VH-VL binders against q9umr5. Designs and how they scored, part 87

Target 1, 268 residues: q9umr5
Amino acid sequence: SYKPVIVVHGLFDSSYSFRHLLEYINETHPGTVVTVLDLFDGRESLRPLWEQVQGFREAVVPIMAKAPQGVHLICYSQGGLVCRALLSVMDDHNVDSFISLSSPQMGQYGDTDYLKWLFPTSMRSNLYRICYSPWGQEFSICNYWHDPHHDDLYLNASSFLALINGERDHPNATVWRKNFLRVGHLVLIGGPDDGVITPWQSSFFGFYDANETVLEMEEQLVYLRDSFGLKTLLARGAIVRCPMAGISHTAWHSNRTLYETCIEPWLS

## First folded at step 24 (VH-VL)

Design kk15
Fold by OpenDDE, fold request of step 25:
Structure kk15 (fold): chain C 268 residues (1-268), chain A 122 residues (1-122), chain B 112 residues (1-112)
Amino acid sequence: as target 1 above (268 residues)
Amino acid sequence: QVQLVQSGAEVKKPGSSVKVSCKASGGTFSSYAISWVRQAPGQGLEYLGYIIPIFESANYNDKFKGRVTITADKSTSTAYMELSSLRSEDTAVYYCARVDFDEYGSYGMDVWGQGTMVTVSS
Amino acid sequence: DVVMTQSPLSLPVTLGQPASISCRSSQSLVWRDSNTYLYWFQQRPGQSPRRLIYKVSDRDSGVPDRFSGSGSGTDFTLKISRVEAEDVGVYYCMQGTHWPRTFGQGTKLEIK
């Protein structure tokens, strides 16, 4: 039998967004128990990410317990960060494949149409004033806002991304790294035509430097320092990168070709 | 220069709802958060919650157990605070106040509305 | 929730004399950015609160220099070097570091 699949949605999403994905999984892997977690749907997805992590943890623990051979995680957009944190705090998770589906794994710093919708009267260059405050950090979008021009503020104010990345010292860094390294495979999916994740390379742990030059995963301090286990995972062949062009952000979970190429191989 | 002008006094019956408005002028509404604080007669200040209009989302004090809803209309630079299932102990002056995300990191409520008296009585 | 404790709750002062209000928090108000989001508000009779001090010791514009804030961690003080008649009112400390935001009980300053 196939391992259960747990799906975690993104910002402003719900389980309905994954109807095509469910169809694809059912067709290609009949009998697979797929659970799309309907937690923090819609506007509730703006709740602090740590709160979400706790909620999702409560939901996945029973599923994992019933699947001693392991489970697969498909985590979309913001959900990818939730899942990474989840795997960091759980010392007994049994995740075989962690599929990060167009997630801002290294943060978000974009002025896309998507962000304009969310921030119609603001520019990304000024969002740091809101996000890197006690008031702003109560919202999920600020928890992974990564302003390359205000690195000190990011490192000091980020209550989520900087911590799970091990960019700011904390007493659980070693344990979180150990826990995260329990994952069998980290499947990173994203692409240049995403239009939301900015830069799109964030889905592959790439990100801007101070000059907004995109550096690859291997150039990131978190990788070089192996602060949460990326270097270790790569070394043991546990990281899979699946870039795909021509996919918009809202189509990552509904594109059949993407599914067959980047998702299906890891649902065994 | 920034001013917050609140709606007028309200008299409500227990179990009903009240919605207080707070209109901002003289500044950039989208660069602020709007906090709501209440003060019962002769009592201290109590923080209800706040909204960041550009996020169109609010954070609430759990003490109110979901009875408070804070919204904002960016087009009119107006924030709203709705309190449902009103009780006599909800009788208070309700204030809106600006949280300015300035370069100095002051944040705390530097501009206050004039207050709205809400009386809950049978 | 963070408990803010002010003392005294009643503060009768002679005009021209100094005044001091203490505010203690149940936990450190130092945020992860190393700032301390402690505020002092003044509420004159019949008026809305007015922010006097932010981040422990920074004065808002228009606030007389006779007002000063100090402290660190969990212990904070508002001082008025020379109390004037217009200083009559209730003073509140507030923490902005932790959610939910919480106020002290208030200190009522009166002229003897």
Scores: ipSAE 0.926, ipTM 0.961, lowest interface PAE 0.5, mean pLDDT 95
Fold by OpenDDE, fold request of step 25:
Structure kk15 (fold): chain C 268 residues (1-268), chain A 122 residues (1-122), chain B 112 residues (1-112)
Amino acid sequence: as target 1 above (268 residues)
Amino acid sequence: QVQLVQSGAEVKKPGSSVKVSCKASGGTFSSYAISWVRQAPGQGLEYLGYIIPIFESANYNDKFKGRVTITADKSTSTAYMELSSLRSEDTAVYYCARVDFDEYGSYGMDVWGQGTMVTVSS
Amino acid sequence: DVVMTQSPLSLPVTLGQPASISCRSSQSLVWRDSNTYLYWFQQRPGQSPRRLIYKVSDRDSGVPDRFSGSGSGTDFTLKISRVEAEDVGVYYCMQGTHWPRTFGQGTKLEIK
């Protein structure tokens, strides 16, 4: 039988958004037990990411326990960060494929229509003032806001991304790296026409330098230092990159071609 | 020079709800957070929670066990604090205050409303 | 929750004399950015609170220089070099580092 699939949604999202994905999985992998976690839906997705990590952890633990052969994770958008953190803090997870579906894995620094909807009167260049404060860090979007022009503030103020990336020293860095490396495959999915994840390469652990030039994963300090295991995963052939053009952010979980090309191969 | 103007005094019965408004003027409402603090007669200050209007989301002091709801209307630059299941102990002056995300990182409540007296009595 | 403890709770002072208020926190108020988000507020009788000091020692605009804040970690002090009649009121310390935000009990400053 197929390994169970656990789905984690994104910001301002819910389990309902994944109805097409469920259909695709059911058609191509009949009998697969798919659980779309209905936690922190809608506005509740703005809760601090560590709080979300704990909530989702409580939900996935019993699922993993019932699946000794392992499980697959499909984690969409903000959910991809939640899942990466889950795999970092869980020393006994049994995740075979971690599918990061258009997630801002290296953070967000976008001024897209999506962000303008959320921040209609604010430019991305000024959001650091809010996000890198004790007040701002109580909200998920600030937990992975990564301002390339204020790197020191990011490193010092980020309560989530900087930690799971191992960019700021902390007592659990070594253990988290060890835990994360338990994953069988890391499947990174994203694309240039996403329109929300900014830069879109963040889904592949690429990100801006101080001049807003996008650097690839292999050029990132987190990779070079192997701070949370990216270099190790790549070396053992455990990282899969699946870029796809022509897909908007809200369509990653409902595009059949994307599913067949980037998701389905890793659900066996 | 930002100013915060709150709604008028309220008299409520136990078990009912009260909603206090706080209108901001003289600045960019969406650039700030609005906090709510209360003060019972002759007592100290207690932090209820705050909202960041651009996030349209609030953070609450768990001490109030979900009885407090803070909202904001960006179109009118008005924040609201609703307290439900009112008790006599909720009798207090309720203040809104601005959290300014300035370049100096002051953040703390530098502008206060005039306060709204809420009396809960049977 | 972080407990903020002020002392004294009552502070009678002679005009022109100095005053000192202590505020202690149950845990360090140093945030991960190395700043300490400790605030002092003044509340005159019948008025809303007014912020005097932010980040331990920085004075707000319009606050007389006779007010000064100091301290670090868990121990903080507000000093008034020369108390004036207009200084009568209750003073509160507040921490903004940890959630939820918490205040001290308040110190009532009165003129002898």
Scores: ipSAE 0.924, ipTM 0.960, lowest interface PAE 0.5, mean pLDDT 95
Fold by ESMFold2, fold request of step 25:
Structure kk15 (fold): chain C 268 residues (1-268), chain A 122 residues (1-122), chain B 112 residues (1-112)
Amino acid sequence: as target 1 above (268 residues)
Amino acid sequence: QVQLVQSGAEVKKPGSSVKVSCKASGGTFSSYAISWVRQAPGQGLEYLGYIIPIFESANYNDKFKGRVTITADKSTSTAYMELSSLRSEDTAVYYCARVDFDEYGSYGMDVWGQGTMVTVSS
Amino acid sequence: DVVMTQSPLSLPVTLGQPASISCRSSQSLVWRDSNTYLYWFQQRPGQSPRRLIYKVSDRDSGVPDRFSGSGSGTDFTLKISRVEAEDVGVYYCMQGTHWPRTFGQGTKLEIK
């Protein structure tokens, strides 16, 4: 039988958005127990990410307890950051596949038409003023905002991303790394036509340097220092990279070819 | 410079609600936040919550969370605070105040409205 | 919630003399960026509060030089070097480091 699948949604999202993904799983893997977590919907997705992590943790504990052989996580957009934090803070998680579906794993520095309702033009160069303040860090977007031109402020002010990336020293860094490394596979999904995640390579742990040149995962200090286990996972053969062109941000969970190519093989 | 002008005084019955407006002039409304603070007669200052208009999202002091709603209308540069299920102890002057995200990291409430007296009486 | 405790609560002062107001917090006000978000506000009779000092010691524009702030961690002081008649009112400290933001009880400054 198939391991249970837990789905975690993104910003301004709800469980309904995953109806096509649920259908694909049912058709290819009948009998799979799939739970789409219905927490922090809509504007509640702007609540601090650590609050969201706590709420999702409470929801996944009983599901994992009922499945001692393991579970899979499919985590979309902002939800991929929630899931990565879950893997770090849970001493007792039993996640086999962590499927990160177009998630801003190294942060967001957005300036695209698809997010004008959230990130108006001219805002990305100035949003650091809000985000790297005590007021701004009380909102989820600011918890993973990563301005490559103000990296010092990011490192000092971030309450979430800099910590789960191991970019800032903290008392839990060693334990979080150990917990994260218990995952069976890390499946990274994204692509150049996403239109929202900026740079789109953030979904593969790539990000801008100070010149806005994208450095790939293996060029990032967090990888080179193995600060939270990426180098160890890659050496173990546990990282799967599945890029796909031609998919916009809202279509990742409703594209059949994407599902069959990048998701289905990991839902054992 | 930036000015905040609030709506006029209100007299309300217990159990009803009140909505206070705070119109900003000057500055870029979407670039700062609006806090709400109240002061009961003869008492100190009490922080209710704030909104960041660019996120269209507010934070509320837990003491008021079930009863207070803070919103903003970017097109009119106006913030609103609505307090429901009014009690006599809600009688107070209600202030709006700006939080500015400047390069100095001043933040705090640098500009205040004139205050709106809300009286709750049976 | 972070408790902000002011001392004294009533401060009668002779014109031209110095005044000092203490503010203590129940937790450190140093935020993760190493800044300390401690504020002082003045509320003259019948008026809205006015910010005097931000980040412990930084004076707002238009605030007279006779006002100064100092302190660190949990212990802060507002000083007025020479009290003038226009300084009568209530003075509040506030912390902006922790949610929710909280105020001290206020110190009423009066002319003897």
Scores: ipSAE 0.827, ipTM 0.921, lowest interface PAE 0.8, mean pLDDT 91

Design kk16
Fold by OpenDDE, fold request of step 25:
Structure kk16 (fold): chain C 268 residues (1-268), chain A 122 residues (1-122), chain B 112 residues (1-112)
Amino acid sequence: as target 1 above (268 residues)
Amino acid sequence: QVQLVQSGAEVKKPGSSVKVSCKASGGTFDSYAISWVRQAPGQGLEYLGYIIPIFEAANYNEKFKGRVTITADKSTSTAYMELSSLRSEDTAVYYCARVDFDEYGSYGMDVWGQGTMVTVSS
Amino acid sequence: DVVMTQSPLSLPVTLGQPASISCRSSQSLVWRDGNTYLNWFQQRPGQSPRRLIYKVSDRDSGVPDRFSGSGSGTDFTLKISRVEAEDVGVYYCMQGTHWPRTFGQGTKLEIK
C-alpha cells in the first residue's frame, strides 16, 4: 500500500485548490489516503506561522501515528515553510518525502503582481518598516519577509524564518536540526515563471545578497554552516531539486506534467 | 498634519452591534496601522486590536472572544471597529489611534481620534 | 498578558515641583530587535490620550523637555521636572512589545 499523503496549503488557500492534485494521486497511486488539511484557510492563513505550525502539528500527529511506515508531505507555497518548521519541532515525525511545492524557503522579497494585490499601496522597499516590528510579525507574510537590504532587521525581528533557518541563535537550534534531518527526502520544486515567489530561487534555498544578486543554496550561510541541516541532507543525497519553467504559481498543484515529473516519483 | 476623525456617539441596546468609523484626514493609511482602544467611564485604557490597512489584516485582543471586527477601506482612508453582542460593560469611549511605521520605528500611537462614546443600555 | 503596574495611582503635586511615576511590567519589554517599546501617554480631562514618550525615553515632537522617560527591562519611570497646571491629567504607560498590548492603570496627577 502507498504511504499516506498530507497536503498543506498556502496563503489564502483552501483544500479546493488541490482537487487536481488529489485526482492525479488517486489515478497514479490508487488507494492512497490523501488528507488536505483545511486549517487556517483563507484570511486565517495570515495568522502567525508559529500558530499555524501548532495547529497543523495537532492535525498531522494522529495521521502519522496511524502510518507507522511513514507519510509524505506536500506543502504548497507558504505551507512549505509551515511544514519545514513542523518537521523541525517534531522529534518523532515519520515523514518520508517532504515535497516543498513552490515555497519561499529562504523568504520572500518580491514586488510581483501577487504582492501588489496583497500590498497595493506599498512598495517592497518599505515593507521592512512594518514587517520588522512587533506589529507586523503578528502576520504570516511578515514572518518570512526577507529584506536583503535590511539584513540586520531581518535577523533581529523575524520571529519565524530566521529561527527555523538557524540564522539567529536560539536554544532549540540543535534539536530542530536533528528533527528536520529525520526527513527521508527533501523535494524542492519551483521555477522561473512562478511570478509570485521572489526570487523564484527561494524555493531552492537561493536568495538575494545585499546587491540583489541571487546566490544559490550552496552559497548561503545557512548551508555553509549547516544551521538546520541542508548541507547534511545534500551530502547524503536527500535533496532533490526539480525546477520547471512555464508554470505559474497557482498551477504548481494542478499541472499534470509537473506532477508526473516532480511529485509522483516521491509518492511511492 | 494627519488627523483621525471618528463617527458620532452611539446608543445601543444589549445584544446589538455598533460600528465606529475612523477617517484619516490630511494623509493616508499607507505605512500605518490603526489601533482601537476603549475607555470605560472613569476607567483606564483597554486595547481592542489593530489593523494594518495595506495588509487588510487585523489582530485582536482575545479578551473580546471574536466580538470585535476591525476593517479598513483604503480608498477612503477609513478604519472601522465593529463590536457585536454588546453588553452594558461595553459602554465606553472608543478611540482609534495611528501606529506610525516610520523610519524611526516608534510604533506608538502618535495620533488619536477624538473618541466615540458608545452607550449600551436597555 | 503582560501586566503593567503603575505607582502611584494618585499623584498630588505642588506647582513647580517635580513628579515621578513608576511603571513596572510583569515581563521584560525588550523585543528581539533590542528595542523596548514602552510608551507614556497623557490624557488631560475631557481629551483623548496623547503620546508623550515612546521607546522608553524618546519624546514626541511638541512635548516639553520637562517630561523625561527612563528605565529598562521591566522598570520604567516618567518624570516631570517642574509640574505645570497644564500637566493635570491621567498618565498611562503602555507596552507595545507583547501581544496583546496593555496599559498601566493610570496615574492621576493633580495640583495640590
Scores: ipSAE 0.917, ipTM 0.954, lowest interface PAE 0.5, mean pLDDT 95
Fold by ESMFold2, fold request of step 25:
Structure kk16 (fold): chain C 268 residues (1-268), chain A 122 residues (1-122), chain B 112 residues (1-112)
Amino acid sequence: as target 1 above (268 residues)
Amino acid sequence: QVQLVQSGAEVKKPGSSVKVSCKASGGTFDSYAISWVRQAPGQGLEYLGYIIPIFEAANYNEKFKGRVTITADKSTSTAYMELSSLRSEDTAVYYCARVDFDEYGSYGMDVWGQGTMVTVSS
Amino acid sequence: DVVMTQSPLSLPVTLGQPASISCRSSQSLVWRDGNTYLNWFQQRPGQSPRRLIYKVSDRDSGVPDRFSGSGSGTDFTLKISRVEAEDVGVYYCMQGTHWPRTFGQGTKLEIK
C-alpha cells in the first residue's frame, strides 16, 4: 500500500495543471490517494504566504490524521515555500517525502522572459522598493523576493522567507527547526533551463552573493549554522538532489522522464 | 510631475454600482500603488483599498464586505474603483492617491486626485 | 483594525499662536524594519488632502518648517509653531504600518 500524496501548486496556478502528474502516479502507484489542494488558485496565490500556510494547514490536517503511516508532499514553485513553512509550524505533521519541484527555496531575484517582454526595462533592480515595504509584504511574491544587493532591507523587512530560513530571530525558531527535522526525505528538483526561478539553484538552496555569484547550499550561512536543519538532514542522508536539464518551469509536473527519475522513487 | 485626474461627479440610486476612474500622468505607472479613500459630507477620511499595478493585485478593506473592486489598466495608466450595492451612506467624495516607493520610505499618499462626488439618493 | 484617536477634534487658535494636535493608535505603529509609518495630512476647505509629514517627523517638500511632527510607538503629535491664516482646515493622522490603513477622526483648526 502507498502513502497518500498531497500536491500544493504555485503562483497563478490551479489544481488542473497537475493532471499529467496524477496520471503518472496512478500508473506507477495504483491505489494511491492523491489530493491536489484547490486553494488560493490563480490570483489568490498572491495572498500573503502566511495566510496561504494557514489555509493549507487546515486542509492537510484531516488527510494526515487518516494516514498514520505518513503522507508525501509534492510542492511546485511557490508551493514549495508553503510546504516548507507547513513542516516548520506543524507539530503534528507526519510527512515522509517532501518533494520540492522547482521551488525558490532561497528566494527569487529575477525577471522572467515573460516579464522582460512586457517591460523592456528590467524591474528586478527596483522591485525591492515595493517589496521591502509594508505594502509589498502584503503580497506573496514579495514574501520571498531576495535582492542580493539590498540584503539589509531583505533581512529587516521579510515577513516570511527570512523567518523560515532562520535569517532573522523568531521566538519559535527552535520549535520550527525540530518540526522540520521530522521529515523523512527532502527531495530537491530543478534545473538550469527552468527559465523562471532565478537563480535556478534556489531550488537546491543555492543563491547569489552580492556579486551575483551563485553559492551552493553548503556555502550558505543558513546551512553552515544549520539554522533550520539542512546540515542535520544532509548528514542523515535525508537530502536528495535531482537536477535535470531541458525542462522549462511549466513542464516539471508534465514530463514523464522527470517523474520516473526524480519523483517516482519517493512515493512509497 | 505626477498628476491624478479623476472622472466626473455621479448621481446613483440605492442598489446600483459606480465606477470611478483615476488617470495618472507624468510618471511610471508600474512603479507605485494607487489608493482609494472616501470622505462623506462633513466627515473624515476612510480607506477603501489599493492596487499595485505591476502585480495586477489589489487589497480591500473588509468593511465594504466585498462590495469594492479596484483594477488598473497599465496600457492607459488608469486605475478604477467600483463600489456595488450602493447605500445612501455611500454618498461621499472618492479620492485616488499615489503611494510612491522611494528611497526615503515615505510610502504615503503624496499625490491626490481632485476627488469624485458620488451621490446616492432615490 | 487599528483605531486612530485624535484630540482635540475642534481647535480654535489665535493667529500667530502655536497649535498642537494629538494622535493615539490602538497598536504600536513600529513596523518590523524599525520605522514608524505615521503620516499627517492637511485638508484646506474645498481641497483634496495634502500630506504634510511622513514617518512621524519628516516634512514633505514645500511644507513650511513651522509644521513639525513627533512621537513614538502609539502617541504622536503635530505642532504648528505659529498659526497663519492659510493653516485653516482639517488635519488627519494616518497609520501605514497595518492593514487596513486607518485615519484619525480629524481635527478642525479654525482662527478665533
Scores: ipSAE 0.810, ipTM 0.909, lowest interface PAE 0.9, mean pLDDT 91
Fold by OpenDDE, fold request of step 25:
Structure kk16 (fold): chain C 268 residues (1-268), chain A 122 residues (1-122), chain B 112 residues (1-112)
Amino acid sequence: as target 1 above (268 residues)
Amino acid sequence: QVQLVQSGAEVKKPGSSVKVSCKASGGTFDSYAISWVRQAPGQGLEYLGYIIPIFEAANYNEKFKGRVTITADKSTSTAYMELSSLRSEDTAVYYCARVDFDEYGSYGMDVWGQGTMVTVSS
Amino acid sequence: DVVMTQSPLSLPVTLGQPASISCRSSQSLVWRDGNTYLNWFQQRPGQSPRRLIYKVSDRDSGVPDRFSGSGSGTDFTLKISRVEAEDVGVYYCMQGTHWPRTFGQGTKLEIK
């Protein structure tokens, strides 16, 4: 039988968004038990990410316990960060494949049409004033805001991304790295036509330098220092990168070609 | 200079709801949060919650157990605070105040509304 | 919740004399960015609160230099070097580091 699949949604999202994905999984892997976690839906997805991590942890623990052979995680957009943190804090998870579906794994510094819709009068260049404050850090979007022009503020103020990345020292960094390394495969999915994740390479742990030049994963300090295990995972062949063009952010979970190419191979 | 102008005094029955408005003049909500604070007669200040209008998201003091709802209309630069299931202990002056997300990181409420007296009586 | 404790609660002062108000927090108010978000507010009779001090010691614009804030961690002080008649009112400390935000009980400054 196929291993159970757990799905975690993204910002302002819900389980309904994954109806096509469920259909695809059912067609190609009949009998697969798929659980789309219906937690922190809609505006509740703005709750602090650590709060979400705790909630999702409570939901996945029973599922994992009933699946001793392991489970697969499909985590979309913001959900990908939640899942990465989840795997970092759980010392007994049994995740075979962690599929990060168009997630801002290295953070967000976007000023796209999508973000303008959310806050049309704001510019990304000034969002650091809000996000790197006690007030802003109470919201998920600020928990992974990564301003390349204010790295000091990011490193000091970020209550989530900087910690799970091991970019700021904390007592659990070693343990979290150990826990995360329990994953069988890390499947990174994203693409240049996403239109939301900015830069889109963030889905592959790429990100801006101080000049807003995008650097690849292997050029990032978190990789070079192996702060949370990326270098180790890559070395043992556990990282899969699946870029795809022509897919908008809201279509990653509903595109059949993307599913067959980037998701399906890791559900067996 | 930015001013916050609140709606007028309210008299409510126990169990009812009250909605107080706070309109910003001379500015926008773009780089601010709007906080709500109340003060019972002869008592101190109590923080209810705040909203970051550009996020359309609010954070609440759990002490109020979900009775408080804070919203904002960016088009009119108006914030709202609704308190439901009113009780006599909710009798207070309710203030809105601006949290300034300036480049200095001051944050604290630098501009206050004039206050709105809400009286809850049977 | 972080408890803010002010002392004294009543402060009678002679005009021209100095005044000092203490504020103690039950937890450190140092945020992860290294800043301490401790504020002082003045509320004159019949008026809305007015911010005097932010981040422990920074004066808001228009605040006379006779007002000064100091402290660190959990212990903070507001000082008035020379009390004037217009200084009558209630003073509150407030922490902006932890959620929920909390105020001290207030210190009522009166002229003897």
Scores: ipSAE 0.916, ipTM 0.954, lowest interface PAE 0.5, mean pLDDT 94

